# Designs tried in a protein design chat: VHH binders against LysM domain-containing GPI-anchored protein 3 (LYM3). Part 24

Target 1, 370 residues: LysM domain-containing GPI-anchored protein 3 (LYM3), of Arabidopsis thaliana (Mouse-ear cress) (q6npn4)
Amino acid sequence: KSTIEPCSSKDTCNSLLGYTLYTDLKVTEVASLFQVDPVSMLLSNSIDISYPDVENHVLPAKLFLKIPITCSCVDGIRKSLSTHYKTRTSDTLGSIADSVYGGLVSPEQIQVANSETDLSVLDVGTKLVIPLPCACFNGTDESLPALYLSYVVRGIDTMAGIAKRFSTSVTDLTNVNAMGAPDINPGDILAVPLLACSSNFPKYATDYGLIIPNGSYALTAGHCVQCSCVLGSRSMYCEPASISVSCSSMRCRNSNFMLGNITSQQSSSGCKLTTCSYNGFASGTILTTLSMSLQPRCPGPQQLAPLIAPPDNVPKELMYLPSPSPSPSPEFDDIAGGGSSIAAVPAASPGGATVSSSNSIPGNPANGPG
Below, E stands for the ipSAE of ESMFold2; O stands for the ipSAE of OpenDDE; V2 stands for 0.75 times the mean of E and O plus 0.25 times the DockQ between their complexes.

## First folded at step 12 (VHH; framework vhh_6fv0_2)

Design p4 (from n5 with K98R L108F; at its last look DockQ between E and O 0.19; V2 from the best seeds 0.00; counts 0 for: pae E 7.6 > 2, placed apart)
Fold by ESMFold2, look of step 12:
Structure p4 (fold): chain B 370 residues (1-370), chain A 121 residues (1-121)
Amino acid sequence: as target 1 above (370 residues)
Amino acid sequence: QVQLQESGGGLVQPGGSLRLSCAASGFTFSSYAMYWVRQAPEKGLEWVSTISYSGGDTYYADSVKGRFTVSRDNAKNTLYLQMNSLKPEDAAQYYCARPRTYWSGDWFDVRGQGTQVTVSS
């Protein structure tokens, strides 16, 4: 039996598509392939949006991005979304599927979704529906929140390598994907559960059900509020967004506290905390909650997920990245696997330093007592 | 190379039976749910049946429920469709398919060449 739970109790959910750029593309061009907000896309990948003209920044070919999408639930075991694509010169169903959409769809799936398309040749300017896979997390009984990433398996991937890269387990991957064994082929699409921060907004909020993967950010409330999810956290931290926009009040009622403010005061009874937190967006109004508590010791400063500059180059990992080849439909010759005459390099975890590093130690306070 | 090869189609009278087979190679068959789909002339693909990786769960389109039975033999890497009480509207090219995503029945990434089923008097 599949362990993926039905999603029929919801109209939609937050999800992610794992997309690899087939060529250099502007931020806006990538966002237009998926009909998503370009600024939200950058923040989902922890890319700093404060740079001038960031939406026209050119992202490099082979960059992997997590594309934030709204996933539709249909019949309990089927989950999908659809986007539109206007064909260009020299497009084929194969090139659209394998290159433009990074293998997130097959040519056959495009044909089925566009039953009126001629079998012979595509005219330039033809509008196609592109069906894309996604999944919804449906755990509400004290399980850690998760967000599903649709991931296209590469030729060099192993289940263990994928599990390590996304901080999950081979067992969870096999269970989520209803697999009998952890066997994968290039071009397979896996649902990868990512740890996330969830919200407790009221059901009438426009952003009800907001969920953010660990190490990432989201914009909400019409770009007025930016929420973040620190690695290992279950709860998001929200503050006024950096982007300039006209917004309703972000003050907590009957106070001078702004959304995101945390004030602490030591006393003989412990630490008095006052917090102004985000409670959703409803009827054009940013909802806030002011709370006060007493704790034995004052907490340290609020931690945020690190941001990166808009990338000009693909980040290097210890593993090598061949081009995706999910469906060699016109060819039935042997698939090149590599390494029979050349030693293979094992898959590696992200974030390792290689030969070149000279970074200094960050300044932390001394920690002698305890 | 992932490959699927259908067989067992043919001509049958209304009310007759056929058994389709699908031979799979190039992947670990026992790790995947499998589909049967069909295409009548001048029509799009229609989902017919789904079977889970173990064979423990089966699903059918309303148009074939009670008449068709899907099964699999994981030791032989083979998928089957037993079609009973065939009707003229069942005439189509039948394909077996492997889903691209393991959680959705209509999102396949490969199918075979198909086998023709014809129902006539």
Scores: ipSAE 0.013, ipTM 0.446, lowest interface PAE 7.6, mean pLDDT 76
Fold by OpenDDE, look of step 12:
Structure p4 (fold): chain B 370 residues (1-370), chain A 121 residues (1-121)
Amino acid sequence: as target 1 above (370 residues)
Amino acid sequence: QVQLQESGGGLVQPGGSLRLSCAASGFTFSSYAMYWVRQAPEKGLEWVSTISYSGGDTYYADSVKGRFTVSRDNAKNTLYLQMNSLKPEDAAQYYCARPRTYWSGDWFDVRGQGTQVTVSS
């Protein structure tokens, strides 16, 4: 079941698909199904791309993945029509829709998208357009940056469960999906807002509009720069990518700082913070900005989502990827300083001296006229 | 049983107006966003308009924007489509449809039998 989001702009937008593997598949095979960059797909799921031969890693069946996709506006509706599928032996429209694409599309939608092709007999090697759902909502939720995930509802799912899983609320889900009630059925596709970091890159940057969900990573600048949305923050942090590629200089101008370098010095006057930050990619050049600030206190280490090894099994934890709840700030144990009960000596009642004085003073009327 | 019944179609001259209605029954109408879609001869199903469950938000295909107006009366379980400045290319079978979600689907859980709109001089 494809998603139709009304749109008025010809601009593309970023979105996510929630995808559950129907069988064991290589990373590259999964990526190919959606025609996405396998590295980008892995980073979207906080999988370590530095893992040896990660592209050939076999992902287990029933693994849930967030697939990054680009949506277009066609005839006023957000659609993804860029994905093609080459049919295999024993494929049916039903098997393609329900299994291969995990219910993200219906057989009927495939048929409609391929109306020029006789699909009565599905030959091996037939190239099919696969319409996929898109939800963008201008990249915001309640005026905050958000990336939307198209989620296929399962029979075991509840709205509350989905909300919890993706660190949102039933109310928010209901509102985003413009539902009068939080009623869902298996096979439904739900737009799930994910908290995200939005870039402040200049408009002329090729990666203008980069948005990263909280707890995820993205690769930019021709795979030279890896960016993350800092946990519990709306701040994007970028550093050199872990993969070995030929990259332009990542040095901050007129400094010895490299992209991602942060120095902090605490003094009595405050914390001097120096940061070499990523500022987009333009004309084949990595843009960097050196910033210096004085803060009252030095910030702690940036909390980035941990990169995980590509899974060999479906860990229960990955099935339920709770957005890392911000670790409760360590409750500063208020050392209840034992305030010694200094016995308040009873202040003596000083006597009520009466003083009477009378004075009368009267006077004067003055008139003046004119 | 969930039912949608469209009405109000007919023959109109170019530049004319029609008002379509869709009567809904068998479900809580006020809980659902509603869609208008149309199908012209030898063409696929085309999205026309969407209205939120409350009626607070409305959306239109580019082809009909500024000419068509969707509205609803939840008390009457009725969806409306005011079509102004009709063009020959607007000729189609018009359907009201219920999606499972506000933004979901080229295909809908439920749609009516449709009402024919013909635009001819």
Scores: ipSAE 0.380, ipTM 0.743, lowest interface PAE 1.4, mean pLDDT 85
ESMFold2 (binder alone), look of step 12: mean pLDDT 82; pTM 0.825

Design p5 (from n5 with S52T; at its last fold request DockQ between E and O 0.50; V2 from the best seeds 0.71)
Fold by ESMFold2, fold request of step 13:
Structure p5 (fold): chain B 370 residues (1-370), chain A 121 residues (1-121)
Amino acid sequence: as target 1 above (370 residues)
Amino acid sequence: QVQLQESGGGLVQPGGSLRLSCAASGFTFSSYAMYWVRQAPEKGLEWVSTITYSGGDTYYADSVKGRFTVSRDNAKNTLYLQMNSLKPEDAAQYYCAKPRTYWSGDWLDVRGQGTQVTVSS
């Protein structure tokens, strides 16, 4: 089923907005622009939340952030209407659209979403609905879980450069966007498929369908559980959150294992793994599963997605320069994902997911300040 | 840069037919899905139809399904809308559009002057 087909009100998914700050803003101020949890926003960008007073950290203008949102269906079109903005002195619909929301919305779209209000004179303190673009991954095949990022095309962008930056391919980008060729224009909005980790929670869990982009984290179970998605992984690793305060038991039943504990035991039959895994949040209870498996070789230590310090400046622009060569691009990948047994998923939407390299520029090492 | 020129509108009786055309230039027409939208007096824009870049899939608003057919000729950079069994509620200014949100009709770019469709007996 393609993303172009009209949707229904029952279809929702997790999605991301690619937001560029128009000015220096505190973490809480950015989160307030989108009505999202500031700690969850930081974790979606692999930003280490262990720093003191991190929510008051000032993020620099021009920083790019991924903003986690829920993507709904509104009048047959995928969009989010959860974002609200209270107008300030000197605001115009143009400045709100192009600067405050980084070009994720147009002044015309704001007018349509607020048709019951006369916007020809924009009084200070007026509450506006800000309709924001999003898409839902429609594939059910576990081979290629993905999360869509709504990306505002910059003047310096090429399709190949965007593909390299987000660890995807030009083919995936054209397919997801229902395009016949990589013909992009500045200011337009492109859906970018990000490889992700999926969950297998029961349908009655309040966080059923949790999905986390590669190289990032999510916070769930009322800030009690933090889940990581390592680059190249399809399965998340969950442990007690560092900020947890008042949480139900995270011990696996009939054991001394706490959520996130993994032990391995080498034997003549292979490696016996015992894990205490997160199984969703239901009725105020953190669900856990104690399981054992046998595999040929013991895995190394559990890896976490690398974290970065809260940014004081924007990253180098060289990472975003367009690729100079045709297909295949001379990408800087000295160690590729190896031989994938799957090139494309036949049941995929018009976007057709393809296995691609998983490199993320914000994914610094997991070791933060000591 | 992007140019879209609609034509083929006119006055027709209920139950009649019209064929709209949209001549495209200034962009690679065959790279994009294309849209038909319409606007009646004192109303907002209403989505009518969508066709994928190759013409392989088509989609229609419920109000026009079975009566309207969208098509394209990528060699001629032209989009078409065949409108049959026209009703008074189909009377509007019709526009073709290129997406700015590439995967959906959420944000559409550059329409010409449109072409007026009037239905009366």
Scores: ipSAE 0.682, ipTM 0.864, lowest interface PAE 0.7, mean pLDDT 81
Fold by OpenDDE, fold request of step 13:
Structure p5 (fold): chain B 370 residues (1-370), chain A 121 residues (1-121)
Amino acid sequence: as target 1 above (370 residues)
Amino acid sequence: QVQLQESGGGLVQPGGSLRLSCAASGFTFSSYAMYWVRQAPEKGLEWVSTITYSGGDTYYADSVKGRFTVSRDNAKNTLYLQMNSLKPEDAAQYYCAKPRTYWSGDWLDVRGQGTQVTVSS
């Protein structure tokens, strides 16, 4: 069934959903729709979690969010089946699919996923499994770390606009999705590769395989450590989380450095860089590594994506992906090409050359070896 | 608007052959992998075959492998399913489907009205 991304039942990955709010919803309400951690959801969108009562903040309708989910393999197809929806008054499978989940799922898929339940009449309070699209592609795009966002195409969307929005290319989108041409229709769901930072944590760490898209954040180590993907780099940077309450020691062993501390000293021999880095979470302990390096030049300040305040309004810039203005059809200037009467050069009669050659190649003899 | 119209179904004897067609409009047909699915009475939707946008690769369910052949004519915006050696268990409503997800064959709700295939002695 899966032509592009075959999978096995044991293979899971981190993935993202592109979700547009159908109404004003609290952060916790949105998170509940997808059964995700509200803090993780906010950080995936670079929203500052240090704001008081941020979980009760009302997010505006039409806001686009990246929702972090776990992608699974079901019968050889990538999808998520971990999300449940409790039906409300006046819900239909159509309204749930098209409005509540913004076209990420079809009514038919909901029906199939809930085949044991008679859905002909939706009772209020019925718990429905909601299949959600996701892709893994081995966590890479063009051999670089990537997370994939499932994006529902809207009527106003263009491939160029989507590519620009997510800092990829039309070519990459076309290739990833195995499309013959970069043509999309409303209701289509694209896999959008997001460049990401991959962790190098040891396999025994509980957060092994942590991957963070460019411009996003993630919490790990029981919300004690906040990590980000450094802009313009494939390096992950981690620091103590702002919401940390009771955490294990974040000090680098045999040093006064704390997690996230970086010191640089320029000398005649180069820049001495000392960094206390996060190395995963294991057995309730935050692992740290002190590293020293000599570089020719001291690095500039780490460029982290800015954390934004929880939005009250949808930024106008995000609503209108500029439809590329139709390139003015090149006015084919009717260059009235003057009909130069190319004179019909007369078909020269190919002369019938008679070549006679006779040659009598001789019949040399059958010598019968002994 | 995306439109798919299946045709070519009918009544055939076991061992017989049918050729189904699907006329596509309202989208760039040549850009999409296309699917055949079928639904028998009291059964769920079953995947039958997939063909890539170029027609370069084809995939089949085990139940139809070696008997069915999917093809496409992108110039005519038409998908085909040649069905040979038909069995009674092949009787179903057959649909061509445009996938919503480009990478997954599970979001196949964009279909035509289907064409009925009956296999009976």
Scores: ipSAE 0.886, ipTM 0.960, lowest interface PAE 0.5, mean pLDDT 88
ESMFold2, look of step 12: ipSAE 0.346; ipTM 0.703
ESMFold2 (binder alone), look of step 12: mean pLDDT 82; pTM 0.830
OpenDDE, look of step 12: ipSAE 0.785; ipTM 0.908
ESMFold2, fold request of step 13: ipSAE 0.191, 0.000; ipTM 0.573, 0.191
ESMFold2 (binder alone), fold request of step 13: mean pLDDT 82, 82, 82; pTM 0.828, 0.829, 0.830
OpenDDE, fold request of step 13: ipSAE 0.882, 0.878; ipTM 0.957, 0.954

## First folded at step 13 (VHH; framework vhh_6fv0_2)

Design q1 (from p5 with S104E; at its last look DockQ between E and O 0.33; V2 from the best seeds 0.00; counts 0 for: pae E 3.7 > 2)
Fold by OpenDDE, look of step 13:
Structure q1 (fold): chain B 370 residues (1-370), chain A 121 residues (1-121)
Amino acid sequence: as target 1 above (370 residues)
Amino acid sequence: QVQLQESGGGLVQPGGSLRLSCAASGFTFSSYAMYWVRQAPEKGLEWVSTITYSGGDTYYADSVKGRFTVSRDNAKNTLYLQMNSLKPEDAAQYYCAKPRTYWEGDWLDVRGQGTQVTVSS
């Protein structure tokens, strides 16, 4: 099979959808469209889940969201088939595909996924399987941890703009997508690698393999622990979740440190750093590790992505990925080459001096003995 | 606008040969992997073959492997499918397709009107 990413039926991974709201929708309504946890969706976008009544917050049309999904393998092809849509009045396969799901799926794909159902007449309340695009690529880009976002190309998009938006390169986008050139068309779906933090949790942890895009957050340990991928780094930081209720102990063993606590003491010998870190979730228990290190300098504050309030509007600046202004084609100023008649200075016949340089490379002596 | 136009289909006897062509326009043809798919009566779309943007790699369904050959001329924006040793089971409408997803899986959305291949004694 012609697949850039071969897969087996047992292989799953975390992936992201780039989704643009077609209308004003509540957080829960958007989450429902993709059958994802609303809180997880919000955190993937660094939206503050402690915001009052955040689940009922109305997100504005044209807002772009990263939707966390599970990517599966179906007949050797990476797809997500976990999403179902219940049809509404006046729905068509076209409207569902193009509007509701923003072009992430085609009408034909919906039809194929629901081949057992007569879709000639789309009745209200019909439950449809919605196949969605996703990519895994073993969770890496150029041997570094990455999550892949499926991005629907818009008419205003350029490869450079997309690369800039998602902090990657045109070259990387082109390579990941096995393209011959960085040329895209509206409606195309690009796999966009996002820098991510990969966990080092033990294999027996239930959250083994946790991966978080840079600048985003995730909940783990039954919503008791919130982890973040530090901006500009591959370091994961975890702390008690703000919404945590009835969680197991988050204290580091034999210490007064709680999960997420960091102390630093600068001395002449260096910075003594003590950290109580998250080490996964197993058998209903939050695992913690106390670490002590001596560093030359105390680290600055962790640059966590700020949690933002749920947006009420889409800033105009975010709508317009700056199309790289076409670099003004260098106006080849027709330097009207003033025909200065450079007088043909006669080619003086330079004499062939036969420099015989005899450089006798001296034979350095292979001394002998012992 | 992306356009694909298939041609070269027809009626052939079992064991016969056909060469399909697909003329592409409205996009940078040489940048994309291209697909052949087919649809037999009362059957779904079936993947037949893929060729990478450069033509460097080709892939085939097991059902056509060894009999079909995909090629492309990027200078002419044309995709080809040489079909040899045709069988009755190969009878279908054949489509040239440009996928929306580059990593495989979405080859259904952008295709031409197709060309009919009939195999009958």
Scores: ipSAE 0.689, ipTM 0.867, lowest interface PAE 0.8, mean pLDDT 88
Fold by ESMFold2, look of step 13:
Structure q1 (fold): chain B 370 residues (1-370), chain A 121 residues (1-121)
Amino acid sequence: as target 1 above (370 residues)
Amino acid sequence: QVQLQESGGGLVQPGGSLRLSCAASGFTFSSYAMYWVRQAPEKGLEWVSTITYSGGDTYYADSVKGRFTVSRDNAKNTLYLQMNSLKPEDAAQYYCAKPRTYWEGDWLDVRGQGTQVTVSS
């Protein structure tokens, strides 16, 4: 057991940041704060990207999002993450840390990371390094895949409440965080283990180490491949993404099988299962593997994680009301917890129902490119 | 309100010893890994040592291994750094630090005012 996790320049890990919107923000504005792909961010939260102009959708204040990040080795000692932020009118280190970044960084941490810049006068347009937490424990391989969420403890949180919210236990939270007792302090960051689907790509793949939390999706291979992780699964299911991009061949070599194809044949010795699986992305090429296995029983149809409609901008008046219509309808209070015991339901507005709210909160200098 | 107060610094000859203390209040001290860091003039902050929440494991920068010993007394909410065989390179402002994370990681958040260690150069 070690407090220090030595690493090399090639060591990376995937992790999640738990981010709560301090105001209404466009999808692109949230993604810009973390320099992440907006579409990948939505899929990590099981938000349906098939809606037109989804990147300009306004996400409501108090919504909780899991932000997919990659942590890299720094100085051979630890995996860490930094992003960059250009200051806006009326920004202070306090407002940037506590509001814009949702408490994922402190004002002192920003100060330390920007020691070469005079921060006593914070002019508009100043470029700041924003250090962000990495909940990443490579080298502690377990039989059950886990992806770790950096969660900012709120004043109303309890360990039991957090454990319930993220479908884990107080024991697991205590063990993961190496705590002697389940005492938490507001503003601190707790590593929350999430069940996940892992990959076994070769180390030379650019998406080596891809891992997807249960109930969500990842987009990889330059938007060409979309992978789903069903609740309770350890293995991801990947198929061609529906996004219109130019992609290399997704056919398994020496076969007519396309990526995502699964066939089964019942026999006296069990079920012969043939799959064309995604094997990573290297040098602009989508790698595929044709495999065969024998199982006792043929599996049912391939399941996909449910998707939800993009959450609406919720007017102030609705903040005083109980949960809205049936669980398939997004509600910012219902979503703000990074999901709940209710997984996203497949019936989320497939019949063309649209929910729009034309309301903005003036006087909030939300971070976003002009 | 988290408060950390370092003490025990001073002037020492090369090869000498000092023991630094850090009094902690405003949080559950026994729940956190604690850090010693230092800053020499016109240099960045340098990690020195880490101790786990219980004191069961300790870690040191290569530059201080074998010379420095970190310890804690959770009943007194106090962190210690015993510095032996001091070198001129060890002269710095020393800080104890509390992370915002509970796991034993390198995620610094809060530090005290520091205590100066001076070694005749």
Scores: ipSAE 0.191, ipTM 0.585, lowest interface PAE 3.7, mean pLDDT 78
ESMFold2 (binder alone), look of step 13: mean pLDDT 82; pTM 0.832

